# VH-VL binders against q8ixk2r445to577: the designs that were tried, part 35

Target 1, 133 residues: q8ixk2r445to577
Amino acid sequence: FFGMLQNKGLTDYCFDYNPPDENQIVGHQVILYLCHGMGQNQFFEYTSQKEIRYNTHQPEGCIAVEAGMDTLIMHLCEETAPENQKFILQEDGSLFHEQSKKCVQAARKESSDSFVPLLRDCTNSDHQKWFFK

## First folded at step 15 (VH-VL)

Design d26
Fold by OpenDDE, fold request of step 18:
Structure d26 (fold): chain C 133 residues (1-133), chain A 120 residues (1-120), chain B 107 residues (1-107)
Amino acid sequence: as target 1 above (133 residues)
Amino acid sequence: EVTLKESGPALVKPTQTLTLTCTFSGFSLSTYGMGVGWIRQPPGKALEWLANIYWDDDKYYNPSLKNRLTISKDTSKNQVVLTMTNMDPVDTATYYCARLRYGDYYFDYWGQGTMVTVSS
Amino acid sequence: DIQMTQSPSSLSASVGDRVTITCRASQDIHKYLAWYQQKPGKAPKLLIYDASELQSGVPSRFSGSGSGTDYTLTISSLQPEDFATYYCQQDYDWPYTFGGGTKVEIK
């Protein structure tokens, strides 16, 4: 699967990554933004290694969860996907992070207009359901 | 088991400051993601959110009452304190503290509430 | 602030009845909606969160649905213990606001 990764509950919002430096794409948080598909900042690929790749740039980036964190951070992809970069996009649309055993949920920062994908206990909430468009 | 309990004066005079304490058990505000909020309900009326505080000491207030509200926590005592200045009879209500989690701003466990009457 | 309008403000029903309560938000709240039950002299009890997720321990006769601005709480078969006031709450934006409530009374 590839394209915009859109949330079911928070309608019209997609995974979004816009690094400050196109030559240094790692280390920043993936956010949610209105789906527009422009500038390749909303283009992702779900791979056979269970990665969510940001592959419009070289070297390619892969979404990772750092130890003790609940945010999605861009790391470099590796030859063999590390455990913290493995996600399962389930048939029901849930996005499951294998290492933390949590699901990716669309959440709003309090007192902010910003939305972010966060790891949370898995539920059947549409805020935890995602699809490629 | 998660429990919360409000304590404070049942009667406050106009212009005085209300101080309420929420004592809870079954969870900790040292735990990542945990929060405690205050909600009030005038007799026979709807609920109104007042303030939230989280494990990282981040605080949020209802903008309409922000200048009158202060929320704080003592993690070691499992307590959250709400102060509200310049009380008025219109502030007469049952005041609740309740648990929430960061990112999920609904309240899954509530205290029994404490009735506060503002009167001369 | 986001205004939450509940309908009806009150209704009379009998045990076994299907009851539907509506909550309308003044803007799209993207399913960030919770439902509470409150009995006289008691604190609200969480029933539903994220518009349709049933809180643990809540009977399956309660269900939530909706999207955008319009949401509903349904009690498939009203039980004696369900006579109470129900409130919706949006947690999409602060301040987090509640509906005016719907009192479910015995017919």
Scores: ipSAE 0.923, ipTM 0.959, lowest interface PAE 0.5, mean pLDDT 96
Fold by OpenDDE, last read:
Structure d26 (fold): chain C 133 residues (1-133), chain A 120 residues (1-120), chain B 107 residues (1-107)
Amino acid sequence: as target 1 above (133 residues)
Amino acid sequence: EVTLKESGPALVKPTQTLTLTCTFSGFSLSTYGMGVGWIRQPPGKALEWLANIYWDDDKYYNPSLKNRLTISKDTSKNQVVLTMTNMDPVDTATYYCARLRYGDYYFDYWGQGTMVTVSS
Amino acid sequence: DIQMTQSPSSLSASVGDRVTITCRASQDIHKYLAWYQQKPGKAPKLLIYDASELQSGVPSRFSGSGSGTDYTLTISSLQPEDFATYYCQQDYDWPYTFGGGTKVEIK
């Protein structure tokens, strides 16, 4: 699966990554932004290694969850996907992080117009449902 | 078990400052993502959010009351304090503290509330 | 601020009745909506969050639905302990705002 990764509950919002330096794409947080279908910032791929890959840049980036955190951070992809980069996109649309055993949820930053994907206990909330478009 | 309890004066005179303390147990404001908020409810009326404070000492206020509100925490005592200046009879209400989490701005556990009457 | 319009303001029902309460937001709140139950002299109790997620410990007769601006709380079969006032709350944007409440009274 590839394309825009859109949230079901937070309608019209997609995974978005725009590193400040295109030559150094790692270390920043993945956010949610209005789905616009333009550019490369909202193009992701769900791979057979269970990665959410940001492959519009070289080297390729893969979404990871760092220890003790609930945010999604861009790391470099590896030949063998590390445990903190493994996600399961379930049939019901839930995006499950294997290592933390939590689900990715669309959340708003308080007092901000910004939204971010965060790890939360898995529920049936549509804020935790995702699909590629 | 999560519990919260409000404490403070039951009666405040107009123009005075209200200080309320929320003492909680079953969770800690040292825990990442954890927050405590204040909500008030005038007699027979709807609820109004006042302020939130989080584990990282980040604070948020209702814009309509921001200049009158100050929220603070003492993590070691499991307490959150709300001060509200220039109290007026219209501020008469039951004041609640409640738990929330960053990113989930609903309140899953509430104190019993404390009634505050503003009167001369 | 986002305005939450709750309807009806009050209703009378009997034990066993199906009860529906509506909450309308002044703008799309993208299912960031919670429902609370409040009994006289008591604090609100969280029933539903994220529009349709049942809070732990809440009876299954309570359910939430809706999207966009329109949301509904349903009690499938009203029980004696369900006579109370119910409030919706949006947590989409600050300041977080509540509906005016719906008092469910015994017929």
Scores: ipSAE 0.920, ipTM 0.958, lowest interface PAE 0.5, mean pLDDT 96
Fold by OpenDDE, look of step 15:
Structure d26 (fold): chain C 133 residues (1-133), chain A 120 residues (1-120), chain B 107 residues (1-107)
Amino acid sequence: as target 1 above (133 residues)
Amino acid sequence: EVTLKESGPALVKPTQTLTLTCTFSGFSLSTYGMGVGWIRQPPGKALEWLANIYWDDDKYYNPSLKNRLTISKDTSKNQVVLTMTNMDPVDTATYYCARLRYGDYYFDYWGQGTMVTVSS
Amino acid sequence: DIQMTQSPSSLSASVGDRVTITCRASQDIHKYLAWYQQKPGKAPKLLIYDASELQSGVPSRFSGSGSGTDYTLTISSLQPEDFATYYCQQDYDWPYTFGGGTKVEIK
């Protein structure tokens, strides 16, 4: 699966990554932004290694969850996917992070109109449903 | 079991400052993502959100009342304190504290509420 | 601020009735909507969050639905303990706002 990763509940919002330096893409947080499909910031791939790859750049980035955090951070992809980079995109649209045993949920920041994907206990909320478009 | 309980004066004079304390158990504000908020309800009226405070001491206020509100926490005592200055009879209400989580801005556990009357 | 309008403000119903309460937001709140039940002299109790997720311990006769600006709380078969006031709350935008409430009374 590849393309824009769109949220079902937070309608018209997609995974978005815009690193400040195109040559150093790691270490920043993945956010949610209005789906526009322009450029390379909203193109992701779900691989057979259970990675969510940001593969429009070289070297390729893979979404990871750092210890003690609930945000999605871009790391470099590795030959063997590390445990903190493994996700299961289930048939029902839930995006399950194996290591934390939590699901990715679209959430709003407290004092802004910005949205981010966060790890949460898994529910049937449409905010935890994702699909490639 | 999660519990919250509000405490403070039942009567406040106009122009005085209201200080309310929320004492809770079953969770900690040292826990990542955890928060406590205050909500009030005038007699026979709807609910109004006042302020939130989170584990990292991040604070948020209702803009309409921001200049009058101060929220703080004592994690070691499992307490959150709300102060509201320049009280007016219109501020007469039941005041609730409730638990929430960052990113989930609904309140899953509430205190029983404490009635505050502002009168001369 | 996002305005939340509930309708009706009050209704009379009998035990066993299907009850529907509506909440309309002044703008799209993308299912960031919670429902609360409040009985006289008691604190509100969370029933539904994320528009349709049932809070733990809440009877299955309660359900939430909706999208965009329009949301509904449904009680499939009203029970004696369900006579109360119900409130919706949006958590899409700061500051968080509540509806005006719907009082469900005995017919």
Scores: ipSAE 0.897, ipTM 0.952, lowest interface PAE 0.5, mean pLDDT 96
Fold by ESMFold2, last read:
Structure d26 (fold): chain C 133 residues (1-133), chain A 120 residues (1-120), chain B 107 residues (1-107)
Amino acid sequence: as target 1 above (133 residues)
Amino acid sequence: EVTLKESGPALVKPTQTLTLTCTFSGFSLSTYGMGVGWIRQPPGKALEWLANIYWDDDKYYNPSLKNRLTISKDTSKNQVVLTMTNMDPVDTATYYCARLRYGDYYFDYWGQGTMVTVSS
Amino acid sequence: DIQMTQSPSSLSASVGDRVTITCRASQDIHKYLAWYQQKPGKAPKLLIYDASELQSGVPSRFSGSGSGTDYTLTISSLQPEDFATYYCQQDYDWPYTFGGGTKVEIK
């Protein structure tokens, strides 16, 4: 699936990738931003390898979570998806990170205008529900 | 079993500095994402959030009070300390410490609270 | 700052009644809302987070709902231990703010 990945609870917010240096797309945090569909920052592909891929830019990026961390950061995609880049978008809308056994949740960075996707223990919260469109 | 307990003076004079200690057990601020916050409640009035501190030593304050508040932790002692300067009778309240996780700015376990009275 | 307005400020009810308490935010808080129960002389107890998620150990007679600016706590069948003051709290934007409370009293 390809498009804007939206949060059910934090309405009108989408996955967004806006690296400070557009020539170096690796290593920066994925954010949530008001859905607009302009430019290429909010378009992601969910692949058959269970990747969330930022492929409107070269080189292609894949969302990952480092061991012991809860933030979603951009890594380079690999031919075979590493375990830390695998997410399951479940039928109930939850976005499950296989390696950590946690779900992606929409949360505000403390005392900031920014919202971010973070890993949390899985719940039924609408902040853990996601859909493409 | 998660517990928190506030300690500090019951009486403070105007202009003095209040220092409160939260001692907790059943969790650690060495755990990624863990935090402790302070909330106060004047007698018969609504709760007011004061400050949060997290495992990584990041600190956040209610903007209306940030010039008066300092929060710190001692992870090895399972303690968080709140200091509030220039106390005034309007600061008379029950002060609570409570647990939260970064990203979830609500509090799942609370101490029993400590009543602080500021004379006239 | 986001203002949280609770209504009613108090209500009287009997054991077994269905009780509904409302909380209105001064702006959309996107379901970042918690409910607490507080008994006299005691600390608040978390009941509901994220508008509708029941905290562990909280009886299923408590439920939360709402979106946008309007949120509701419901007690489906009031029990003797439920006579307390209830507070909502938004955690959408700092400073995190609480409602003025709703006191549930014996009728």
Scores: ipSAE 0.776, ipTM 0.919, lowest interface PAE 1.1, mean pLDDT 92
Fold by OpenDDE, last read:
Structure d26 (fold): chain C 133 residues (1-133), chain A 120 residues (1-120), chain B 107 residues (1-107)
Amino acid sequence: as target 1 above (133 residues)
Amino acid sequence: EVTLKESGPALVKPTQTLTLTCTFSGFSLSTYGMGVGWIRQPPGKALEWLANIYWDDDKYYNPSLKNRLTISKDTSKNQVVLTMTNMDPVDTATYYCARLRYGDYYFDYWGQGTMVTVSS
Amino acid sequence: DIQMTQSPSSLSASVGDRVTITCRASQDIHKYLAWYQQKPGKAPKLLIYDASELQSGVPSRFSGSGSGTDYTLTISSLQPEDFATYYCQQDYDWPYTFGGGTKVEIK
């Protein structure tokens, strides 16, 4: 699967990554933004290694969860996907992080117009359902 | 078991400052993502959110009352304190403290509430 | 601020009845909607969050649905303990706001 990764509950919002330096794409947080399908900031690929890959740049980036955190951070992809970069996009649309055993949920930063994907306990909420468009 | 309990004066005079304390158990504000909020309800009326405080001491206030509200926490005592200045009879209400989590701004556990009457 | 409008303000029903309460937001709140039950002299109790997720311990006769601006709380078969006032709350945007409430009374 590849393309825009869109949330079901928070309609019209997609995974978005816009690094401040195109030559240094790792270390920043993945956010949610209105789906626009323009450029390369909203293009992701779900791979056979269970990675969510940001492959519009070289070297390629892979979404990871750092220890003790609930945010999604861009890391470099590795030859063998590390455990903190493995996700399962399930048939019901839930995006499950294997290492933390939590699901990715669309959330708003309080008193902000910004939205972010966060790890939360898995529910049947549409805020935890995602699909490629 | 999660519990919350409000304490403070039942009667306040106009222009005085109200100080309410929320004492809770079954969770900690040292836990990442955890928060406590205050909500009030005038007799026979709807609910109104007042303020939130989180584990990282981040604070949020209802804009309509922001200049009158101050929220603080003592993690070691499992307490959250709300102060409201320049009280008026219109502020007469039952005041609740309740638990929430960052990113989920609904309240899953509530205190029993404390009635505050503002009268001269 | 987002305004939440509940309807009806009150209704009369009998045990066993199907009860439906509606909440309308002044703008799209993208399913960031919670429902509470409040009995006289008691604090509100969370029933539903994220528009349709049942809070742990809440009977399955309660359900939530809706999207965009329109949401519904349904009690499939009203029980004696369900006579109370119900409130909706949006948690989509700051400040968080509640509906005016719906009182469910005995017919």
Scores: ipSAE 0.922, ipTM 0.959, lowest interface PAE 0.5, mean pLDDT 96

